# Designs tried in a protein design chat: VHH binders against q7z443r523to685. Part 9

Target 1, 163 residues: q7z443r523to685
Amino acid sequence: TSLNMSTHQLTITVNVTSLEKSLIVSIDPDSPLLMTLYLGFQYQPNCTHFHLNITLPKDKVWQKDEEYTWVLNPEHLQHGIGTYYITAVLSERQEGAQQTPSLVSVITAVTQCYYWEIHNQTWSSAGCQVGPQSTILRTQCLCNHLTFFASDFFVVPRTVNVE
Below, E stands for the ipSAE of ESMFold2; O stands for the ipSAE of OpenDDE; V2 stands for 0.75 times the mean of E and O plus 0.25 times the DockQ between their complexes.

## First folded at step 4 (VHH)

Design t6 (framework vhh_surovatamig_d1; at its last look DockQ between E and O 0.67; V2 from the best seeds 0.49)
Fold by OpenDDE, look of step 5:
Structure t6 (fold): chain B 163 residues (1-163), chain A 121 residues (1-121)
Amino acid sequence: as target 1 above (163 residues)
Amino acid sequence: EVQLVESGGGLVQPGGSLRLSCAASGFTFSSYWMSWVRQAPGKGLEWVATIKQDGSEKDYVDSVKGRFTISRDNAKKSLYLQMNSLRAEDTAVYYCARTIYLTGSYYFDYRGQGTLVTVSS
């Protein structure tokens, strides 16, 4: 979904139905932008009232598609099952950005890292978490016993309001 | 870049058969275990079968034993799943997955977009 940016902020609404999965939020602008994302649970957050925040684009990334991706692990979503709100506040255009009307693409997904236990014939996520380099296209899995494993991936329906 | 492309899915009646194929590219196919996993509508991911690099070892989920056969052609960089005696509960999107076997567990680092298998009267 692409949004026309007529204001300096947008709000993303996400229903979280599991405390075992990570939420991946991709907010990709058509041109380089500096923005701060604020997370709220059961309320719309702002710069003075939020649970967590991040500034995008990320300073250090392995690949370009990581720049505007926010990975929220279960510990970040510890407030419970329900509706989370993400407010993105736009700062300014980066150097070299065009002055054309700004579009922002927003994609949300949930995922978790799993491996198959042969003896128990079951999936396990024990000791594993979705890493910060994860994107909509790929899942980075970090485990205390191994560094790579399978994941499920689901697009989470969301509502985006431009304010 | 690693790429896995599944094919062969479709609509079949109970008791019918299908053969799924997976075309692999972007990596040394013969160096990896390979697996099929599936996801039924509204359900989580399920492991189906795994095959060793040289095909000398095969493993299946109990529900498909005797009905499904996993195989591979390393020269063609292809993975196959022969599905016989299909049941309604076999309805799912089937994915081929590059597999790492470590310490009694299967890890899946890449999987394709999947192919839909629908078993219905």
Scores: ipSAE 0.395, ipTM 0.782, lowest interface PAE 0.6, mean pLDDT 88
Fold by ESMFold2-Fast, scan of step 4:
Parts: structure tokens; C-alpha cells; sequence
Structure t6 (fold): chain B 163 residues (1-163), chain A 121 residues (1-121)
């Protein structure tokens, strides 16, 4: 993964090996940085060709670490198992920040919401979804009649520092 | 901040015993169910045992019934797991977990960093 300064963009590569888990993508710039992320399957996406997009930082977050986190659930990874590309394009207008950050950290993790079913003595994810307030440090679990945050139980982080 | 710190793990021979401890802070310990969960090398997470707020109810996974005993000391904000007759299959990292019981299921919202138990000769 590299940051292309001439095009003001960053490419993130994610190898999806399971369609039962949600993907968490966290970007941590050294200084505030307005960007749009585009998702593509087996192709490097751009602003005119992509499956999904999100603008970061997010507003109206409960905790600051949610600002640069994108939660992609199984329904968002519907193209199947394989390589997904995320292109982050820097906005022409930055908000009160240096023109370019000196370092951008990218962490990707996979997570799923589980509970222990006493009768069958097994884990189940039935009735649960990973919520949009999830981060690499904690998963928001939206289950029938119960919403909770699980500390990084099933999270496998991968950190990449780029410039 | 919620903190759970496990201790007491180590290397032990098959048939041996070990006592795990978990020190809780940052929340009202006496108001929560508590559990022990474990993860063996290369395997998934497995629930081991749960104890109710006041210690009146205890539950165990079938493979440890009669060998493990879960207990708590609310005054000391501590959770314990007494492990007897240890087997090679008990080798795992053991985690203390804050637990919510709802409709026949246990939900875990916080866990500690874990303590490694290795059962081998």
C-alpha cells in the first residue's frame, strides 16, 4: 500500500477469505484529512467506477476513533471471496490541516458478533449484525433486544504505514 | 475504563492443578455475571464457565464439569477458576469476560488480555 501524491490518493488491498465476517477499515492520518473511499472487487476503483463509497471523517460519531472507520458487512462484500481494492481520494479542500499528512496508518480487521447458546453449548451469530459504530478496538453488536460493544474478541488487525 | 487482568497461568503436567485469578476495575463488579472463555492454539474461542452476580448460579461447558470450579469475591472484585485434573486439551489462553445473560444465551462485552495455560509433560 502506497500514497500517490500526484493524484492525492491511497490504495488499500484487502484479501477477503470469508463472507461471514464484517471488514473494518481504519485510517489514521497524522493530521485531519478529508477523503472519500471507494470500494472495488478485483479492480482498483475510482470516483466514476466503484461498488460503494464513504466520506471520512464521519460526523455525529459517539467516540472519536469512529471518525476514520468504515464498516463493511457481508452484504457489502457480495462479489465474493477474493481481492477487494479501496481507493482513498483526498479532498481538494482540507479543513484546518496541513496540505499533506506526513504519515497515514491503515488498519484492516475482520469481526463478527457472537454469543454463547447455553442449550446447544455452541457459538451463534443468529440475529446479530455488526453496527456502524464499530472500530478496530471494539465491535458494536446489534442483536435482537440487545445492543452491546465487544472488546476486540474476533478482530485480526493488520497495520500498514504509508507516505 | 473497564479493565480485567488475568493471572495464574503457567506450565503444568497432565493431572495437575492450577488456579486462575481475574482482577476487575472500572465498573461495579457485583452487578455483572462473569465468565471464563478460552482459546486453544489454532482453534476458535470456547466458553468455559459462568457465575451469577451473587455466586448463587454457576454453569460449565460439559468437558470441564467436575474438574473446574468458578468462584468470585465481590469485596475483592475478583473472579477465580480452580482447574483440577488438567488435560492436554485444556491448553489455551484463558480470558476473564464480563457477561450479560439474556434468554438462554451469554453475551460478552469486555475481556482481559488472557493468561496462558500449557498442559504438557
Amino acid sequence: as target 1 above (163 residues)
Amino acid sequence: EVQLVESGGGLVQPGGSLRLSCAASGFTFSSYWMSWVRQAPGKGLEWVATIKQDGSEKDYVDSVKGRFTISRDNAKKSLYLQMNSLRAEDTAVYYCARTIYLTGSYYFDYRGQGTLVTVSS
Scores: ipSAE 0.599, ipTM 0.874, lowest interface PAE 1.0, mean pLDDT 84
Fold by ESMFold2, look of step 5:
Structure t6 (fold): chain B 163 residues (1-163), chain A 121 residues (1-121)
Amino acid sequence: as target 1 above (163 residues)
Amino acid sequence: EVQLVESGGGLVQPGGSLRLSCAASGFTFSSYWMSWVRQAPGKGLEWVATIKQDGSEKDYVDSVKGRFTISRDNAKKSLYLQMNSLRAEDTAVYYCARTIYLTGSYYFDYRGQGTLVTVSS
């Protein structure tokens, strides 16, 4: 599958069912390309109307699998439970250009950092946040006293064709 | 690459026993606390037991005290769980977890694929 040099757009839909977990959006394009993702709650966003955006690949990363990963924490998803739309614009600043068929793999997952509180005999996420170095395969946990990577038990993968 | 491989699960009758094993590789086993955690079908994750690096301290969830024994062999890079007097509520996938003890809490950074224990009449 090939990508022309003009702007391409695709829409990713994610049904968020929890306000306490982080969303990971991972994109795997066939070849390196610049894209901007726009987030909307219950509407399709664009470059002038969105809640939050990111430009991929990230400029500086610790690992290469982070380059096309967007980490959305509960504070970013505060708009509610329901359908979030992500519009990806696959070329630099171009909109509405002619599109050719191409394939871009997209995986989404939910994750959270939990530890066991010995005294209370309970799981807790207090003082932990999911960090920007998280990927679909592992979660960066940034806690007040400890930083570590952990596996996550919850994944919601899908694949989307670029139109 | 850190790897943890659980084994020893199976089908047993209530009151029976099983011994779970976990083979560790890709890290200095003796430098870490180790734990067993379990997940019953359709339920959340439950902490079961934790053992200190040198085996001198062991901690268990109340529901398994007196029935389960955690142990380790640092020379063999292996973690064990002896499970006696098994009950139906012990049915779960059991995971071996690499553990960091800090500030009154257990943090788990790696686990294996798990081994299924089914306790049924």
Scores: ipSAE 0.465, ipTM 0.850, lowest interface PAE 1.6, mean pLDDT 81
ESMFold2 (binder alone), look of step 5: mean pLDDT 91; pTM 0.915

Design t7 (framework vhh_surovatamig_d1)
Fold by ESMFold2-Fast, scan of step 4:
Structure t7 (fold): chain B 163 residues (1-163), chain A 121 residues (1-121)
Amino acid sequence: as target 1 above (163 residues)
Amino acid sequence: EVQLVESGGGLVQPGGSLRLSCAASGFTFSSYWMSWVRQAPGKGLEWVATIKQDGSEKDYVDSVKGRFTISRDNAKKSLYLQMNSLRAEDTAVYYCARTLYVTGSYYFDYRGQGTLVTVSS
């Protein structure tokens, strides 16, 4: 998905169908772009009315693909299942910030950390949280007994939303 | 850098046998538990079998006990799954997975691309 931020604002719509999973929002601008994302439940948020926000790019990351990724765990999706709106707003002019319209790619995905529980012979996510170093390509799993990165189908299937 | 490459899948009739192989590279193979997991068409992922680093412990999902045998060759950095008495329900893509064992649970951090096993007359 490639979207144009011609008005310095972009809206992303996400349909959340499960509170067992974490939401990953990945913004990939065609060049560095300072922005703030705002989250709203069943309404379009703005800088004066929102539930949560984040400023991107993140300044302390271990991998470059983390810079424009927002991880929203179930505790962040407090209003339950339904439609969430994310408004991305270009920050006030900064040194190095672009002044022309930019193309951005937006990917949203859901993920969860799973392990195989031998006694019950089933998959479980109990005791695990999706960590902030997660990206569209890999999930950081923070579990009671182990921290690891999971790739591919070891996390729940991804769903993509565009607008 | 971690790579796992599965091979040996194919079409077999019910009651037949297949041997799957997994070639590992990019890590110290002998230091990890290893597993086979599978995904049948239209179904979720299912754990199949796990083997300890030195081969001394093996574990299987109930539906394959007595029919499947997991083994490894640490010198060749290879994992195997011998599948006997195959059933239609064993039809799936089989994945080799690097495994971490912690307190009654298997955690998988890397898997290969998989190899398709089709059991049909």
Scores: ipSAE 0.581, ipTM 0.865, lowest interface PAE 1.2, mean pLDDT 84

Design t8 (framework vhh_surovatamig_d1)
Fold by ESMFold2-Fast, scan of step 4:
Structure t8 (fold): chain B 163 residues (1-163), chain A 121 residues (1-121)
Amino acid sequence: as target 1 above (163 residues)
Amino acid sequence: EVQLVESGGGLVQPGGSLRLSCAASGFTFSSYWMSWVRQAPGKGLEWVATIKQDGSEKDYVDSVKGRFTISRDNAKKSLYLQMNSLRAEDTAVYYCARTFYVTGSYYFDYRGQGTLVTVSS
């Protein structure tokens, strides 16, 4: 999805159907954009009324693709299942004076870290959390004393839509 | 850049055989456990088989024991799955996966794009 952000804000709608997984929100602007994201449950948030916020791009990242990614773990989605709204607001402190419309691509996905438990012959996520260095392309898995990056394949959703 | 490329899938009759290959690049292949995992149409992921770095230990899901054989060639940086006595329930996309073994569990960090195996009369 591509949205026009030249007017100062846009709203992203996310339907959360499970609280066992982390939500990944990825924004890919066509040029660098300083913005703040606000999260609301069942309402459209703004700078004075929100649950959580983050300023993008993130600083001190390991990989460039982390700069515009927000990781929301189940503890951050404590209002339960339902519709969450994210409002992205452009900062007045933009570093480049751009007057042409800026387009952003927005991708949202849910992820969770899994491993195969040999004795029980099943997938388990016990002892694992999704880390803040996660992106749409890879998930940081913090599992007990193990830290690794998994490709999208080993996290939910496990099914592919072909339409 | 870590890359895993599967090949060898195709259409096969029940009772037939196929040999899958996985070509690895961008990492020290001989330093990792390797696995095959699969996803049947409309089903979740299922672990199939794992092999230790030096090939000395192999493990299989119960439904394929005695029919499938995992092997590797560290000099060629390749992983293989020989599949015999194929059944309709073996129909799936098969993925090669880089693997860690930690106390009774397999963890996976990279997989290829997969190769489709269809078992049908």
Scores: ipSAE 0.584, ipTM 0.872, lowest interface PAE 1.2, mean pLDDT 84

Design t9 (framework vhh_surovatamig_d1)
Fold by ESMFold2-Fast, scan of step 4:
Structure t9 (fold): chain B 163 residues (1-163), chain A 121 residues (1-121)
Amino acid sequence: as target 1 above (163 residues)
Amino acid sequence: EVQLVESGGGLVQPGGSLRLSCAASGFTFSSYWMSWVRQAPGKGLEWVATIKQDGSEKDYVDSVKGRFTISRDNAKKSLYLQMNSLRAEDTAVYYCARTIYVSGSYYFDYRGQGTLVTVSS
């Protein structure tokens, strides 16, 4: 979906049918845009009434295609299955300039992490979750165990001791 | 196509030294943390060392602190591991891994084919 941000705001509607998968929201503006996204369940959110928010583009990004991507895991969709609304609001200051009308493309997708269990001869998602470096084209899988998976992906905690 | 190619492994005696190299291509090397991980025969993977994009931060597993040094050359798109005072316990296949740092954890999405290091008398 392409949306015009000339009103400095746009609304995205997402129907969540399963809490077993993560929701990925990707915004692709035709030029850099500072914005804040607000999430609401069964209502249209705004800057004073929302469940969750994120400011885009992300500033601690290791890959540029992650700058305008919001990853919402099942734990972030706490109200359950149903219709979620996302309101994107343009920041008042855009690179020190006034707000400028822009065309943006919005893509939403769902994804989940799987790996092949050799001993059980089946796919499993146990001990893994979708990571914040995920994009529409690439799912980052964060697993709490140290093992090579498909594509040689694995994770190691830098520091441990959650007890 | 992301490619990581390790080299520099071989047979060394205990107390010896080796320098491993990893040549990267197919991605913007300077934009990623990088790591070395290893796998001893019949054992699981073990993280060894990580280096930040600009080389300003380095981290090591306790068993190699003071003996191994990780470094990188972004202009040459290369990662290095200088290994000194080698022990029999360091015998493993060493892999170069593209790394992402998130909330106190290192996550790896690509690794090379590895280079074998054997420490034996």
Scores: ipSAE 0.006, ipTM 0.171, lowest interface PAE 11.3, mean pLDDT 75

Design w1 (framework vhh_7d4b_2; at its last look DockQ between E and O 0.90; V2 from the best seeds 0.00; counts 0 for: pae E 2.8 > 2)
Fold by OpenDDE, look of step 6:
Structure w1 (fold): chain B 163 residues (1-163), chain A 118 residues (1-118)
Amino acid sequence: as target 1 above (163 residues)
Amino acid sequence: QVQLVESGGGVVQPGRSLRLSCAASGFTFSSYAMGWYRQAPGKQRELVASISYSGGSTNYADSVKGRFTISRDNSKNTMYLQMNSLKPEDTAVYYCARETYYGSFDYWGQGTQVTVSS
């Protein structure tokens, strides 16, 4: 979904139903933008009231698609199951950006890393974490053990309010 | 189609320098991390160095740290490997590779021979 960022902020509403999975948030503008994301649980966050924040694009990333991606691990979502709000506030346009209003594409997904636990004959996420280099296109899995792993990936329904 | 073409290899004496180039085409070069691999006779191919899409971050094998420098010019769709203080054990075919968004490498060049001998 693409949104016209004619205003200075947007709010993303995400219903988190698992405390074991990571939330991937992608806010990708058509033209380079500087923005700050604020995370809130059961409230709409702002620049003075939030649980966590990040500035996009990320300063140093390995792949380009990581620039406007925020990975929220379970530790970031420790507040509980329920509705999380993400407010994105535009700071300024980066150099070289077009003067036309920028479109922003917002995608939210939930993912986790799993390995096959042979003893229990089940997939397990024990000892595995979604890495910060994860994007909508890929899941980086960081595990404290060596094993074959897989990941699940689900797009999470969201509501986006532009204010 | 994705193409990677290495150049700059050759025969040099120990302690000398070489600069490898990799010309990329067929994809948006500036969006992809890239890397150099090498394969010596009878040995497995090994990562030498890798570089982020923007060139802002680099990674090196321990064996080449301090001697080799990976860089890129996105305006020229070219990646480089400056190899200083070359050693005989650096003798290998050097390959340019594109890193996928998944962290693996999917495309390779034909390779360029680097021989370090007295």
Scores: ipSAE 0.272, ipTM 0.689, lowest interface PAE 1.2, mean pLDDT 88
Fold by ESMFold2-Fast, scan of step 4:
Order: C-alpha cells, then structure tokens, then sequence
Structure w1 (fold): chain B 163 residues (1-163), chain A 118 residues (1-118)
C-alpha cells in the first residue's frame, strides 16, 4: 500500500506482541524525501512529545535499502508489549528542487537472528542481535561467536536469519 | 541470473600498478555494496576492499590500505580496484563479490589472476 504525504505527515500503527524480536520499519518514497519519524507508546507522537526519533534518509549507510529503514530492537521498545505509534513528518527543507507531495509505501516487519547450537542440538539467538544495517528483505546478525568478516570460511547454516 | 565478471589481471613486476574491473549484471547494481576478495595459493580467502552502494564509503584490509583504491561507476554497473605499489605478497586470484553485509557476500565472480614477480 502507498500513502500520499500531501499533508506533510503520516501515522503508522504497530502492535508489538513480543520483545524477543526486532521491529523493522521501512519507508519507500517514489522520490527522495527528507522526513523525521517519532515513536510513541499508546499515544500519537509529535515533534515535541516522543520516546525516540530518527531522521530519514539515513546518511553513511552501506546498502541502498538502509536509507529509509528504522531498526527498533527490544531495548528500544522500553514500554513493553502493546500498541506503538509512529508519526512521520515531512521536512519543509527538501534536498530536491521540487517539494511536491510524493507517494510513499510503508512496510513493517519483525525479525530475529538464530544460530545452530551443536551441544544442545537446537537453534539459539544467544550471543546474537539484529544490527542497524537490517532491512525488511535482509537481516544483519551481529554475533559474538561468528564474525561476518570471515563468514565465507564457515558453514552459513550455523547462523540463520528468520523472517 | 546474477553475473559478476572480473578482468584486468596479469603479470606485473613489484612496485608497478594494475587496475581490476568487475562488470555486474542481473541485479540492480546501484543498490548493493560490493567487495573484492583474494586468495593466494595455500592461504585462506581474505576481504581486500569493500564499497558502499553509492561509493560514499569504503573499507580496506590493513595489508592493502594506502596502496589500493576501490571505486565504482553505477551508470556502467562496474566496480574497480586500483592496485598501486604491488608486492609479491599481493599475488592471488582476485574475486568480485556482491555484499549482503560488511564481510558477508552472496554472489561471486570466477576470479582473475594477479601475479607479482620479477
């Protein structure tokens, strides 16, 4: 679904049912669009009242689809399970020459990292967390028992992204 | 149908320069970070250099930092590795790779041989 940002604002509602997984919020504008996202728990956030915020597109990202993706780990969802509201506010100061209303797609997803634990013969998330370079289509797993730098020397089934 | 094709390898003397190219097809090249790996005989494969989707950020292995420069041209779906001040220790097969995360790759080229010898 595409949303029209002609009102310079859009609201996203997310029902968080578990704190074992990370929340991925992806915005896909049809053209570059500078915006700020605000997070609220059980209330509509705005620029003067929010728990957490982010400015998109993110700078200095590694992959293109990271530019408009916000990764919220369990430690960022400090009020627990329940309904979270995200308000996206379009910046008056756009980088492009035209400040015309744009069509925006919004996708939310949850993800977690798992690896195979040989001694217990099971999948575990211990020692792994979802990284900030994650998107709805790929999960970055940061694990203290396996580095991605040397991953090509190890069997990939020992580290699993679940989505 | 992802394809990565390396070119530019060869035999050069120590201290000389060589430029490798990687031509990509079958995916939206401008959306992915890319990297160069190498593997020398009897040694494990190592990441040499990587570059963000836009070319705005780069990373290098300590062994090549200051000597090698990675770059890309998204309009041509091509990535480059400029190798200066080549040493015999740089002798290896060099592989172009599409990066999923820093240090993690999902598609690889067939490799191009670089030999540094007198």
Amino acid sequence: as target 1 above (163 residues)
Amino acid sequence: QVQLVESGGGVVQPGRSLRLSCAASGFTFSSYAMGWYRQAPGKQRELVASISYSGGSTNYADSVKGRFTISRDNSKNTMYLQMNSLKPEDTAVYYCARETYYGSFDYWGQGTQVTVSS
Scores: ipSAE 0.381, ipTM 0.745, lowest interface PAE 1.9, mean pLDDT 79
Fold by ESMFold2, look of step 6:
Structure w1 (fold): chain B 163 residues (1-163), chain A 118 residues (1-118)
Amino acid sequence: as target 1 above (163 residues)
Amino acid sequence: QVQLVESGGGVVQPGRSLRLSCAASGFTFSSYAMGWYRQAPGKQRELVASISYSGGSTNYADSVKGRFTISRDNSKNTMYLQMNSLKPEDTAVYYCARETYYGSFDYWGQGTQVTVSS
């Protein structure tokens, strides 16, 4: 019997340990690929069952490293602490050869914007959020006040499976 | 080594056009947003126009909107500024610049003089 191929699929598994940090998912394909990512909490999502999705590359981005980056803020991760699954479905191969799969590199990281709150002598995130132009190379901090800011950035463990 | 070289400046009459070019080398040009700045004598340097890495998005200073057009050709590693309906207040040294990942500009050309006078 012959193996039936439909589409190339990639599953990313990430353990989220904080409800205050943003998750950065970066996919770096070796050639331009159109893909849709689906987010699931504690289950593997697909195109009909998911919490949130995005199409990559993003449109109207300013820098090239933004186009294959998904920024998931705490509001997107409110389902809880635990295992999140991301299913990436490849829908287009601009240089398609039927025998050659595309190579992709996946990086997942968490980041958060902070400022020094003088009144309580602590770091705080109040009035700041991680912006949509954030990438693994930089954190965009969108704040409604003028203070001295910092951000952290930590690469987190993940498991990547090619379907 | 990153290099940005402007050309196409000169002396022109009001109402005429010039096209500036910025030749880029020493980095992956197609991965970076770029911009044109200008500085008149005794004034602060100001942003004239900026363009995304692909050329799909642009931004203009209000003073040049509708008269100037920024563009790029990533196959030639070149950015352009088409300046139409030039006015004496457009007289300045024009600089091309590369935008950093952090939204500021880190490398500048040497500049090209544009003088608009009769």
Scores: ipSAE 0.269, ipTM 0.718, lowest interface PAE 2.8, mean pLDDT 81
ESMFold2 (binder alone), look of step 6: mean pLDDT 87; pTM 0.877

Design w10 (framework vhh_7d4b_2)
Fold by ESMFold2-Fast, scan of step 4:
Structure w10 (fold): chain B 163 residues (1-163), chain A 120 residues (1-120)
Amino acid sequence: as target 1 above (163 residues)
Amino acid sequence: QVQLVESGGGVVQPGRSLRLSCAASGFTFSDYAMGWYRQAPGKQRELVASISYSGGSTNYADSVKGRFTISRDNSKNTMYLQMNSLKPEDTAVYYCARLTYYDSSGFDYWGQGTQVTVSS
C-alpha cells in the first residue's frame, strides 16, 4: 500500500460493483505533497484525458486527514459499475518539506449513510449524501431530514501500480 | 502553545544505536505529518525522516535508508527515531518538526534539538 511518487505517477485500480455507496480514496503521504488525481473509466487517465480530477491537499493545509481524502459519490461514477482508474500526478511545484522519492499509502473504501425507516422496518439511505469532509475513519452524513443514522464501511480491494 | 521536546541524544561509538523521542503538546498531534531534521557542524539542515499523520507512510534520506526507522504513537503524542549502525557522519543536532505546506522550509514548528555525537 505504499508507493514511490518520484517516478511520474501512481495508478490506483478500483472495481466498482454497486452505485449504492460512495467511494472514498485516501492518500497518506509521509510529508506535505502536492498532487492531482484524475479519474477514468476503463482507461488510465492523464492530465489531458480524464472524467474528473481533484488537487490534494484540498486547502493546501497539511493538518487533517480529510485534506487528502477524495469522496466520489454515485453521481461522480457516471459510467456505472466496472473498473475505474485513478492516476495521481506529483505537482512540479512542491511547497512543503520534500524528501524524494516520497512514499504514499493509498486506501480505498466504500461508505454510505443510513437512517431507520419505520414504514419499511429497515435502514434506508434515501435523502442522505456522503459529505466531502468524510474520511476512512468517519463518514459525514448530509441528510434532508432529522432522524438517527449510521454509516456502513468496508475496504474495497484495489491494485496500485507505479509506472 | 505548540511545543516539541526532543530527548535521547548522546555520545555513542560507531556501529551502535540510539533512539530519539519527540514529545508534542499544544496541538492535535494526530492531524500532522512529522519529521526529523538534522544539522551537522558546518553543514546545512536536512530532513532525514518523515512520517504521515497516521503513521501509514514514511520516507528517509538516502544517507540513512536501511539504518534509521521513524515511528509515532498518536495516543502518547510522541514520535521516535530509531538510529542503528551509527556512523561518524551522523553526528549532528537532531530536531523534531511539525510539517506544513505554508512555509517553504517545510515546517512551522520545531524543537530545541538534541545532540548526537558518534565518536570513535
Scores: ipSAE 0.011, ipTM 0.413, lowest interface PAE 8.9, mean pLDDT 77

Design w11 (framework vhh_7d4b_2)
Fold by ESMFold2-Fast, scan of step 4:
Structure w11 (fold): chain B 163 residues (1-163), chain A 121 residues (1-121)
Amino acid sequence: as target 1 above (163 residues)
Amino acid sequence: QVQLVESGGGVVQPGRSLRLSCAASGFTFSDYAMGWYRQAPGKQRELVASISYSGGSTNYADSVKGRFTISRDNSKNTMYLQMNSLKPEDTAVYYCARVTYYWGSGTFDYWGQGTQVTVSS
């Protein structure tokens, strides 16, 4: 645990304009990176001051692209509409011998599960929740009823270099 | 182009074993979860087994738990289904599938042509 080991950090800024949709944060490193993400509302979070956190890559994932994806449902964004900050802190104990800067792509998207309600001839999200196996490429819909589903999303890609 | 080719089906008596293989090409096999589905005459398609991209996690339908084992060899771009203690109820066409959508019920985007498994009573 030497003080001369520098911590690499990434900052992601997300403007949340609706509390009815889930936020998907995807990090695509060019090589495996152990990291922890911290969420803050209207402030820059760190390892001692944050609202929520997650360690990546995730365990027990089914698709490879799930391992660096964080799904934030409306209940996780309960501070309201506004700017959320995510600080990604790289672990000082990375696998492998080289600490060369990695190319990291960051994509954020918002998604929601909808189904066609035949009785009222409209789309509804009632009884559905976005699941933790969701990624930028696919939405897991967990519903308490059996109907056909659709989802929409908006993607804002950003590529960042880790110093 | 994504291609999935099943093999290993056949006709066996109850209590016997079969091993199915699925050879994948046209995509990065090691990045995707894979599964085995089956469809018996007059029945809906059923997901019988699935396996995570790394092989670290597996899932089985209640009807096959303890009898079937799914595995994969990412170096050979191949997935397997070891079927032990076969029952007449296991008679179906078995399909290899790549899973890319989660709609709560195991949605898939690519399927093989299928291999017939018949367990004669």
Scores: ipSAE 0.124, ipTM 0.591, lowest interface PAE 4.3, mean pLDDT 77

